# Ledger of designs, part 14: VHH binders against Short-chain dehydrogenase TIC 32, chloroplastic (TIC32)

Target 1, 322 residues: Short-chain dehydrogenase TIC 32, chloroplastic (TIC32), of Arabidopsis thaliana (Mouse-ear cress) (a2rvm0)
Amino acid sequence: MWFFGSKGASGFSSRSTAEEVTHGVDGTGLTAIVTGASSGIGVETARVLSLRGVHVVMAVRNTDSGAKVKEDIVKQVPGAKLDVMELDLSSMQSVRKFASEYKSTGLPLNLLINNAGIMACPFMLSKDNIELQFATNHLGHFLLTKLLLDTMKSTSRESKREGRIVNLSSEAHRFSYPEGVRFDKINDKSSYSSMRAYGQSKLCNVLHANELTKQLKEDGVNITANSLHPGAIMTNLGRYFNPYLAVAVGAVAKYILKSVPQGAATTCYVALNPQVAGVSGEYFQDSNIAKPLPLVKDTELAKKVWDFSTKLTDSQSGESSS

## First folded at step 6 (VHH)

Design q17 (from n1 with S31E D50S S57Y; framework vhh_5c3l_4)
Fold by ESMFold2-Fast, scan of step 6:
Structure q17 (fold): chain B 322 residues (1-322), chain A 124 residues (1-124)
Amino acid sequence: as target 1 above (322 residues)
Amino acid sequence: QVQLQESGGGLVQPGGSLRLSCAASGFTFSEYGMSWVRQAPGKGLEVVSSISGSGGYTTYADSVKGRFTISRDNAKNTLYLQMNSLKPEDTAVYYCARESTDIFTGDSEYFDYRGPGTQVTVSS
């Protein structure tokens, strides 16, 4: 149990906030997409990026809650440039509609923050008949990234500014299935573990960023891709406990868990801090480069995850049912 | 096998009341936060109310605050929504939903299960 992390090479620690890690950074002229922007660290990520002058497109499951969050951010950050668009990452059709609608706006895209996620659910299949955690946490973001990559390449070329793709992973990536990624058993209910499936989806997000890095470097494109663990944050304790117990637990959790401003720090650091310029294919924790599970350095596994994800996202576009 | 089944929807006049119920099975009901979400014709999903696993903490959308009351009976594995002073704007399919929370991101936008829904129509 560590009380207050020491500062790393970046000058930041587990206690640093999103405002602190972006202090003095001018994001004016940049446009970002943040998935899952109406809850948790997605809200704080959108707020802090907008505070630094970034035009933020909040890609949310529910546009009414997104509109309310936008209103609250504008009250805190006068002059913030925010748009709300519907995105259901568990539906490939929704991801394609979002990408098409985004391109129709004519907006540039400098920062793609793949933040949204679901955790440790029972065995469920998405609308596309794929295990729900893999479908939502990894495949939805994989497809979103693929569909918007041409817009990011055009933006980088025209603006002469580095594009950044940020994949939210988790320390749970270390606790995937023993084989790492279960290509042949992705939909196998009989051997499903909710926590291992979560870890598998987050391991795939690290591998995705690593394969993106390789391809972007081979293509000579001024875009980086990195993954990160945001830390375990204080959730809405009132959803699990009575008000009195939530207060008591919250006092202890303060020393172990991050606040929402602290939880958004690593994401904002990777997305916006000049120290990260030119850095790609790295895993971050507490606003510092950290060591992921060694398996993520397996370039053949990263390529296999890429090919598997391509096949699953391409095959679904060929079939539709009323 | 997780199952959620809503009931209690129907046609009601403006100013009237309805109580929705959701029967849950296949999981330890008291360990999960639950929500009522609705979808009006041609609109997106709106989360109208949420309740903690213990029932001690509740939240409401501004559109329903003061008119709707969420509650649960953990002994019966049942979620309720008491809807008073109903308006035409409350017309929607109402879904019982089990909340998913990611402890690393705090993301609660997604539900890991939702019932088939029950239609509520408010008209004269």
Scores: ipSAE 0.494, ipTM 0.769, lowest interface PAE 1.4, mean pLDDT 88

Design q18 (from n1 with G33Y D50A T59Y; framework vhh_5c3l_4)
Fold by ESMFold2-Fast, scan of step 6:
Structure q18 (fold): chain B 322 residues (1-322), chain A 124 residues (1-124)
Amino acid sequence: as target 1 above (322 residues)
Amino acid sequence: QVQLQESGGGLVQPGGSLRLSCAASGFTFSSYYMSWVRQAPGKGLEVVSAISGSGGSTYYADSVKGRFTISRDNAKNTLYLQMNSLKPEDTAVYYCARESTDIFTGDSEYFDYRGPGTQVTVSS
């Protein structure tokens, strides 16, 4: 009858909300960064973390929109600690400026939630001349994580609290290019597929969390890294379907798609729930450990993605008019 | 193929006015939020205004509220930005942009397409 409501080992399901998966959790004294916090499940993630006492830094593309969302959250959660800072993940210069400004605040960092993303766009290059979905979904978060990792290590050591890095992936990671990651063809417009490029960027987010887990364990630091699929949420489906199909999908959407509170649940669970303490290198779905594409267990591929991403972020290379 | 093409930029004196246009093709224009985004010399990208597919909802950055007006003509697949009381600080390349939405996260902070831009210079 109601197969979508079945609970997993965590006691939660696809129907669980961010408030439910964090119920009774005290996040007081923790500081979090949430990227893409002014839209979609990023808003609900910021709200629920702040509801549980976490100081949330909303890393947003548009600070005016971020300020409006902050105002709305404070009305719903009196006493919420929220800051808004500008972050354009498609620009390595913006990511570096954000990390520098964050460190200048002197704030600790316990939770880094790499949430922002773009999906299925036509071929475009970032300001750094890198394919836009790879640049925004993966490379920007890779650089952000790298630049803030020392702050997270210091915070974990000084506070004696576990740090957590949460990479939003997608079930679309299964539908990357046939070769998985196209290192030599990232910027090849002639072979570009918008959906496969999205899948590739999300596959790289899983591989990033797995390689990060290995390095954090080797360093002996109390920080975990995990990836997740948030589920398909009730959002603007019309842009992806013809008008007739969009109407048909819309008619059943409320029975097969998650609400925004349900869509934020897995992120909040991984970021804050005590059940996830000490868990690292796992892929989550519906607030439960799930099996990702087997390819993500290839440690050599994960290292190759790490090295490729390091090279692209260290060189700041790209065609520049100046 | 998705195409966005801006026009109407140029040199204008402080206190003057300009009207920017963006011709859109290759997609169902009325189904998308559209935005005007600018980049001033030595600065990052700033979203100055946005408008819903129906035109029923608009957004303006605090820096341009009361001076700029966004509008659209869905029958002509055209986006407009009326810029009044222009200031030297409004000098920038102005881009027409289509809002991106990630269906899994609902994230709409980023743009999935942007035009080549049109230069607006406010100087005496």
Scores: ipSAE 0.392, ipTM 0.705, lowest interface PAE 2.0, mean pLDDT 88

Design q5 (from n1 with S31D G53W; framework vhh_5c3l_4)
Fold by ESMFold2-Fast, scan of step 6:
Structure q5 (fold): chain B 322 residues (1-322), chain A 124 residues (1-124)
Amino acid sequence: as target 1 above (322 residues)
Amino acid sequence: QVQLQESGGGLVQPGGSLRLSCAASGFTFSDYGMSWVRQAPGKGLEVVSDISWSGGSTTYADSVKGRFTISRDNAKNTLYLQMNSLKPEDTAVYYCARESTDIFTGDSEYFDYRGPGTQVTVSS
């Protein structure tokens, strides 16, 4: 396509890499959390942030994989400041433990990158009896953000530096259920669609960033919240295509699909680039502001998602207290 | 219907060996990375070993490196874990798990399915 790879207002395109969109940026003195940092674009996000001087806490499901990724990054980036901590976003207990342990370290928090996710799984319930994609992609990050927000507020005040919350969404947010968010049917196995449930969780991540933006502005806090689509990456092609179709798609894939460095670019741009200073409540694609599904501008829907998520995360407080 | 069924667990003496198997059905086995995960009494879930869709790459927890070997037979839709030099600390329920990969982020840290598990007890 002749529009493919064209630069946007930022000066970047779908072909830009995480290193290119952060070139010349000094992140020294910033501390970031990246969820899902031991695989996919989470690895590249952690690497590039650390390359720019950011202290990165890799919040990972598997700490052995996380430790190996940390070793590999340190070999590539001498002097990188990296920590590995266990986080299972499908478990509210794990999210609470992570937040408690993070606060116990005394580390500041400038950047919260809600990157982790699962895609298009069969119907399953989390440890908290909530549909697994909604629980992992949205509720886990919602609770994590809620529990660490005061740390981000304190850090912003003390450092006099803007805090940034980055929610990874997807173009799949356009392909949620027809009703958008199925509040009354979140756990309805009989009408479950794996792809639409994924889209619903990612739609909720956009709505969450928009509601956060409203509340942070009302509170006068120097923290922004944005959502983004990272693009589709080549590393996962085999999961969705047979070998013959994968070869045929592969012939054109380099023009359509992103490499891992290209896939991490929008996340690193939103998290670290000075062009994004003061920008909040926007949806990004290819390191540029993009137009999301119009439904995400519905402030009543964003508030309803917020209230629903609050209620579901608060309903576990009795068990976490005991 | 996705199904994973483990077998091969049991009681074994320290220093002994066991071979676990996981029979997969209801999906294209060769399209998915697979893992063995375990849960010891009173402890959280530990990822023991991972294997890529092709079998071309494997990882191991430091606690089992050099003692355990993960492998797969895509023609038979079967995942294996060869456990040698077993220790009392290896006592756990062992689960076969299917990797979930997000095509937009490449995130493969989470499992979208686990089998019912098989008990491994290492005791003299």
Scores: ipSAE 0.552, ipTM 0.788, lowest interface PAE 1.3, mean pLDDT 89

Design r1 (from n1, 13 letters changed; framework vhh_7z1x_3)
Fold by ESMFold2-Fast, scan of step 6:
Structure r1 (fold): chain B 322 residues (1-322), chain A 124 residues (1-124)
Amino acid sequence: as target 1 above (322 residues)
Amino acid sequence: QVQLVETGGGLVQPGGSLRLSCTASGFTFSSYGMNWVRQAPGKGLEWLSGISGSGGSTSYADSVKGRFTISRDNAKNTLYLQMNSLQPDDTAVYFCARESTDIFTGDSEYFDYWGQGTQVTVSS
């Protein structure tokens, strides 16, 4: 919603950092899971939450990278409470193992930050034979949330503190397939578009947060669910453009791209800021409520995504080979 | 079209050495981190080693640290894994994998392109 440093209703903008949006907030006594916490804005999210006193469980694909990031954060934030656990969101078996291991620790869970993702890959199937972007960005987080929801409910009751589920989406949710979600063609290689499949997975993350909000309200539990776009971060543009075009694009990048501290701001704001207390079913951008694609307000579509995801993650599903 | 092709696998005796190669095409190789992952018979995927796009940073799993060395030649679009002091439990299919980087989160923990794999058998 906000370009070039203009502040919104929250008092924050696209230029605000994760430290700025959490300044003066005491997160002591809260426990969080951050997926994808060993790279990109996941690192900064883990750092800032720990800086504010949150016990952060870093759910990472590579535990050696996670251990190094933990060491670096502890050097910057003495007394930080950090744990590293292995999670491969592209594998339902890995998600189930993670949830079981987490519950075995006896840790409470106040904040679930579904941050990890992959973008614009060629057509590939996950270990569970599901298109890789849908499987990793949406389905893995859907299953993780489902398996840990009882822990979040018990934590909210015992602590009398609001639980928060934060789904990382993207502006790319606006650029899904024309029909929005292609339930019958998720695994259709012949009609696959890498960018549209990314958009579809991120659209499903918004719809998931909206349906989860409805169910949490019906259950009368003190847990919220929101989605967000973190902004595009400044990265090596040579990945997407030839070297000559990358130089030309780089000339304007400083006006539209965020630093990593700026990229983590919306996530930390939604996860921790008191201004977000009681807010659920909203889409955020630049640490402010923003207007998503109107399609995400379709409650029947949100329920259809929920039912479809439930069938695919059911332990009795014929599509799972494990 | 993106492709990753592994070569250099084969049969080797315990204590022996092998060098695996992964040739990349269809993308700017130097802009991506690259990894080696293996799958032993009847077991899941095990991450072994990673290298940054520039080659300036490397990481290793404890199971292979000191025995395996990852390197890359960006001029040749080729990734290498030098494997020394091979043991029977190193028997696996070895995969080359490209880091998937999401431009909105910067997340590079997941892999988006995988090679077909190359078989390494350590047996006498």
Scores: ipSAE 0.434, ipTM 0.724, lowest interface PAE 2.0, mean pLDDT 89

Design r2 (from n1, 15 letters changed; framework vhh_7z1x_3)
Fold by ESMFold2-Fast, scan of step 6:
Structure r2 (fold): chain B 322 residues (1-322), chain A 124 residues (1-124)
Amino acid sequence: as target 1 above (322 residues)
Amino acid sequence: QVQLVETGGGLVQPGGSLRLSCTASGFTFSDYGMNWVRQAPGKGLEWLSGISGSGGSTSYADSVKGRFTISRDNAKNTLYLQMNSLQPDDTAVYFCARESTDIFTGDSEWFDYWGQGTQVTVSS
């Protein structure tokens, strides 16, 4: 088709790679955290940021996998500055330990890339007894961002460089539950839908970035917050479709699915490209500003998600020892 | 109805070998990466090994690399862990776990289904 791979206002398209959208950008002196950096587009995000001179802290659930990914990146990018730290986003205790250990390193923090995610799992509760997709995709990143925000504020002030918070969402944010966010039914197994719960968690990531933008502007700090859809990457999609639909998807996969380098492009663009300087509260797709579900412009809903997330992170951790 | 059932655990002497099996049902086995994870008494979960859906890629924790081998038989819907040179500190409940992959990020470090576990005791 004539429109596949057409370039938008940024000069980039769905076909652009993470290297292309960061070409000529000098990230030297910046420090980034990338969650979920040991698999998928998180690996490519860490690689490309380090290729551009960024010191990348890979926040991973599996440090053995993380160490191997670091080794492979260093072979490809001689002189890359990479650290691996354990982070289990489904555990508020793990998130608090990570933030404490990070601050103990004395490292600055310029870029926080909330990339990790779990998709369409059966009903499960986290270690903190919260539905696993909401707990992992949204709540863990919400707490991580909250705990590291003071470090980002100090870094932006002292370095005179813009800080950036990047929330990975998904086009699945459009396919949440009919009510949007199920505050009173988050742990309701009987009405649980694995795909709608995924959509709900990703909708909350957009709303989080929007409310964070409002608060950062009110505080007068040089930090932006944006959300994005990375595109669907080439993976086994058969598990999500019936046999007939799986055949139809397979026939068009080469036209709609992205490679891992293409999948990391929007994240690297938002995190590092000078075109995004001063841009906050926007939803990106294919390295361009895109229109999210209109519901994400509801400032009262964004504040309600913020308050709900604050209550859950305050009540589920810190009161118990280990 | 997804089900994972581990078998092959038991008592073994130091230096001995065991082969664990995990039989999968209720899903297309070859579409999913599979992992082995253990939990020693009074300790947290420790990831040991992973294998891609096709079996073309494997990964191992440093604590078991060279001693343990992960494999799969997709025709039999079965995952294996061959454990050699077993040590007393390998005593644990061993779980098989199914990989969860986010189609937008490719994040596959999360597990969505777990077996009940099989006990391995290494003692003289």
Scores: ipSAE 0.488, ipTM 0.754, lowest interface PAE 1.9, mean pLDDT 89

Design r3 (from n1, 13 letters changed; framework vhh_surovatamig_d1)
Fold by ESMFold2-Fast, scan of step 6:
Parts: structure tokens; sequence; C-alpha cells
Structure r3 (fold): chain B 322 residues (1-322), chain A 124 residues (1-124)
């Protein structure tokens, strides 16, 4: 495992855990939203942020699962401040309802962790008639960020604390469609690839963070936006591979896959570590700045993704339930 | 092996009702959220309804809200879709789907298994 344990400039590696990368960090007084907080690394992200004193709002599709996860975290972290709220990122109506309800609580917002994701599903359309992976992984988070940005701006000014927006991407962003982002063919079933559509949605999450960074700097706002790859975690890989490949992958899984605590490390590092103060528009891997696909540096493409996402989210405004 | 077997589809007149069933085997049914998704002729798959593992939370696409009801019986390892006030636009193959995981985040809010489907035709 030494091969995968080499430390980068941060002092951390692929083997570092979320607790290790936040050790000694006081998050008291901060409030965070974590999407997809009832499963996978979202659970560990919520746990570790709360362990460091952050008030965590768990934005989950299934509030029953969310309530159980909250109970388990409170047992492990006595005094943890956790709230569970329903959020379906595949529904613009749900995203608008969530943002409205969040604002009505009067809670500040320092950290927005756009963690939830859908991977490699068959071609499906969302409630808003948009390809499900693009709709859920990118568009829902784009709208959520847009609707809560003013709350983050107010919180940053009042608390004098840097706000942080963290977009979960994936190394799969390198394996988007050959054209990168298929604006005119988002809903084209005949040319759909489940893995390339996943990569496209994750590429858009990197481009979103980069365009956010530009706009936040132009506005003179003390908020950063970064993207990251969390690493591949140990899960049921047999569902993605043929039986022979599944056996071969299983035999080496312990050498290449991360535990859930290791998988949450980069997210918690970007969200809380003082080393990331003032850092914006960067792509992280293994709790270190890493090189993404060069295409993400195309500012015109980032602006085009922003404009496309704005148009799609604005077209649904009249259907918002208030 | 994971198996999802749908039944209950058929020809029904506009305004009629159908109850779809899905029999699950090969996994701990109560541990998974389940959905109904549909594919109309010549169109892509559309999400219709979701139910949590416990059955305590449900969600629906707006076009079926108030007309369709998703439910489950964990003891019988079965998922149901009660469809009322059916419209010609509801004509589709309906699939039972199980949520799955993203290998990078572990997020389980998507589907990696679906049954063979059951055809629902709403026509005179």
Amino acid sequence: as target 1 above (322 residues)
Amino acid sequence: EVQLVESGGGLVQPGGSLRLSCAASGFTFSSYGMSWVRQAPGKGLEWVATISGSGGSTDYVDSVKGRFTISRDNAKKSLYLQMNSLRAEDTAVYYCARESTDIFTGDSEYFDYRGQGTLVTVSS
C-alpha cells in the first residue's frame, strides 16, 4: 500500500482519513449543507464536520435514512449539531423548496458540499425532462448553489469567515464524450453512453466551480469554489463488471480502493483545512491540488456551461412550489 | 442472483386503473430504495415514482401525482404501483428499478437493476 501512500505538498495522501486531514481544526460556528449525506462518503463527511464542531444540514432524498444516520452520528459524536432536510436533486421543484425552507430557518451558510451523485444509469429523464445524470449531478447542484449564494454572501460578511463551495467531481470527468459537453444532444438517447454521460456531468461540476470562482472574484466576495475527485471507495464492484473481471478486481481491491473514511478525506480537507484558505478554482485529489483535464481551463466553455445551466434552470421558475 | 419480475400490465381504457407488481429476489429488499420507471414508444426512460427502503418516504413525477401510488411490502419482497385515472400518455413499458451506488462517493440514489418490464397500453 506504500505505493499509494505517498504524501503530497499538503502532507496528506490517498491513505489519509477525513479525521486526519481535519485534526486540530475548530469548525465551531460554521454551518454546512452536505447533499447525499445519508449514504457513502456523505455520511462520513457529515460525521467528521460535526466532530469538528460544524452545524451540518444533511440534505437527503430519503429523510428516514437521514434520521437514522443522524442518530448514529450523535451516538459517535455527543453534542453534534445535525438537521435532516429533504432534497431531490433530480427535481428543480424540490431544489427550490429546499432553498426556500433553508432560508426560512434563518441559519447561516458557510460550507456548501455538493456531494450527491448518480452513476452510469440507463438513459432516463428527470422530472424536468433532462437526462438524469446531467440533471442530478450538475443541474440540481447548479440551481442549489445559485439559490443559496446570497445566504453564503451574507454569512461571509457577518461572520468574517471565508465561505467554501465544494463540488464533487470524479476522475471520470476525463472520460466524457469526445466533444466534452454535448449541449445539443443532452437528451439524445440514440447516442447516449451511461459512463460518458456520468463523465460529462462531472466535467460540468469542475467547469461550474471554475466559473463560480471567476464571478466570486469579480464580485469581491470572500467565498471560494473548488472541485475534487474523492477516490474510488470499496463497494459492490461486481455489479459493474463481468464475473471474471469482478474476481480480478476483488483480488486487488485492498491495494487500490479507499475505505469510506479515506474517501471522505479530500472533501473534508477542501471544506475545512486552513491550508485551503483563499484557494479557489482548483481541482483536488488525495487532499492535494491535482491536474484536471486541460479542457476545464477553457473559460469560454465554462461560461457556455454556466449559460446553458442558467437557461435550463430559469425555464422551470414558473413551476416552483412556494 | 438479483431478480426483479414485473406483472400487472395490460390494455386499459382511458380513465381506468391498473395495479403493477414487482417480485424481488436475491437481495435484502428492505435495504434498498425502489422506483418505477417507464419508457413510452420511441422515447427514453422516464422516472415515475420512488419509495424508500422503509416505505416511509415516496416521491412522484408531477404528471402522475394524485393518480399513481407507489407502495411496498417488505415481508413479501414486493413493490407495487397503483395507477388510477389512466391517460393515453401513460402508455409505456413500466420497469421496477433498484437503487445502486456510485463507486466514487458510495451514493445510493440511482438505479443499477431493472426488471424486464410490463407493458401498459391506455387505449380504446
Scores: ipSAE 0.367, ipTM 0.731, lowest interface PAE 1.9, mean pLDDT 88

Design r4 (from n1, 20 letters changed; framework vhh_surovatamig_d1)
Fold by ESMFold2-Fast, scan of step 6:
Structure r4 (fold): chain B 322 residues (1-322), chain A 124 residues (1-124)
Amino acid sequence: as target 1 above (322 residues)
Amino acid sequence: EVQLVESGGGLVQPGGSLRLSCAASGFTFSSYWMSWVRQAPGKGLEWVATIKQDGSEKDYVDSVKGRFTISRDNAKKSLYLQMNSLRAEDTAVYYCARESTDIFTGDSEYFDYRGQGTLVTVSS
């Protein structure tokens, strides 16, 4: 049982930390981008990858917060190679600027970790007039991946090292709308559900990795794409509870919830562990291949999500804000 | 229904001061980190300042450090931005924003809600 920390086929469990799942792995010579790297499990992901010798580019919404996190990591990991760059995934203009600036650095790209996310917000539209959770969690990462894919292909060919794209999903992908993906109603405020919209965006991240796997195999490139659920972490729940409820939650939370090092483990495992070499199109949980919602095996749905996302990112709506 | 309503914007001369207010409703205001973000004409959205749920931690973009002060009143469900020594470069629409609370990743970098904004014009 993953609740009780039983080890899976990988030798790891829900209790395993990011350091444990990467122990003995040499990431020297690899360059990674981690989105959302200044908060939550993104911080630990950046720290552990840098601890293993990876050059980490922290793609963050707030560069001041990113700079502080970088300073803290450098104190803990002498010789860590870290850069901070601004990325607002809710803005296609910001994503395009980030990709352009990244390419201008001349850095290779081996690992793309699409980690950032927002959860269960009231109905909002992005700067591009797209429902905010779909725009930020899925569409921004879709565009980022598309714009940097050629850099990853060049890096894989020149270095002769496998590239890896890692999409953060969630168990919430099981709790999307009844139709799965609401292509015609993404922006429909009247039928919007904050939790179902979150689930929809995370379902799209699984479908994106699956379609990307198909296309990368067809192109014969040495790049894999996988999705994962990181688990629920304890630090986030402390934000919502008064002192009385915090004590009650604490009594049971340790059996269900993960620490930040445990929360970053599946991401670091998929990104860096040699056991994942050549593995693509899989969904991971607790550093093991896990069974996703059966709907993600629908190749026609994955292609529809790909085509819909392509249309939204290649063809701007052309409307002006007031 | 979640709402954030900004007020206090206007025309001010360089070196002047303005105090922006944001009235929150429809959610537990005291449970969220809150931010001020701005968008200058023809530019992208820029983060300005952030404040922790209890007000114990505050952070600012370098260009406003020492000039702007973020504060909150949880009893009144209000967020404030005191802007002193205003410059022409501070001209923008200012938005009150609620930080994301993704419980699976811990990601709090993104805003999951923002208001309609209040215009601040710094001009002689």
Scores: ipSAE 0.342, ipTM 0.678, lowest interface PAE 2.3, mean pLDDT 88

Design r5 (framework vhh_vobarilizumab_d1)
Fold by ESMFold2-Fast, scan of step 6:
Structure r5 (fold): chain B 322 residues (1-322), chain A 123 residues (1-123)
Amino acid sequence: as target 1 above (322 residues)
Amino acid sequence: EVQLVESGGGLVQPGGSLRLSCAASGFTFSSYGMAWYRQAPGKGRELVAGISSGGSTSYADSVKGRFTISRDNAKNTLYLQMNSLRPEDTAVYYCARESTDIFTGDSEYFDYWGQGTLVTVSS
């Protein structure tokens, strides 16, 4: 375990914090959207980006929770520029409303951080009748990215600053279904596995970033897209165990589980660090380029995920594009 | 595996009271936040009340002062005491468990919906 937490090529490790990986970086003049910004590493991501001068739009399901988090961040970071907007990624209608409202603000968009997620729920369908983990973790972010991409292209041209799209994945992407992506069985309750469905949604987030990279390069735009695993975040493991078991579990957590500041580090590194300038189509772990499941290099699979996601997010004939 | 079973719904007159119960199994109940949601015919889902693992509570403005969420960790049961019921409280009520992503700590979403219990408030 002596090599556990060793620094990689970036100079950072699994123990590095979001403040450490962004130290000395000036984000003034940048505007970011962070989804899921009122809980977990989304809070720390929003805080650290704002600490570095980024104007952060917190896209949250619960705006009351978001407003409280904003107040707490402003107390810690005087002069922080933070806005709270409602976004329910499990609802395509909510995603479309959010994108429309965002464009109506006239704000530029430099950084899109697709952070929000749900994990390992039983079989449930979204309001759009799509399996909830796939709908929330992947399709909502896919649609959000598609609707805001033109704003990011305009911002990149006008500001002469690189735009960055950051897709949160998970090591669980390695533990999808044996087929990888079950296009014909996304909504099949009888064969559903909660953990495999989570892995499938996170695998699709890596494939999405890779296909997006290809299209952005073909379009000649100064925007990158990357995916990452943030690490496993520490929970309060002692509350429901006896004292001896709680100590044993706590000892293990010191070596495998990250604090919230450590968990937000890879996201902030990819979003803001100059070392990532011009880097696109990569998977990051512990603030370093890492090897994902080899399947994500399959360009035909990435295109199939793109086409499938496009089909599921398309409007019916009565709502055809203007 | 994880199961949530709601009970206690029924027909009551305006001004009446009802207590909903949710029996939880398949997970360490005391470690999770829990919530009650409702869905009225032709309406979207609405978060009614939430309770943290530590017992801290929150309520929708429409039910504050009338509804009380509580939990009994020894019985693995979540409760919703509904007083001064109104016709607009008519809905299917769902018990939900906090969804915690161990990789992000994200808990903005709730999962593990039971079949729900119907509450009808009318004369």
Scores: ipSAE 0.401, ipTM 0.682, lowest interface PAE 2.3, mean pLDDT 87

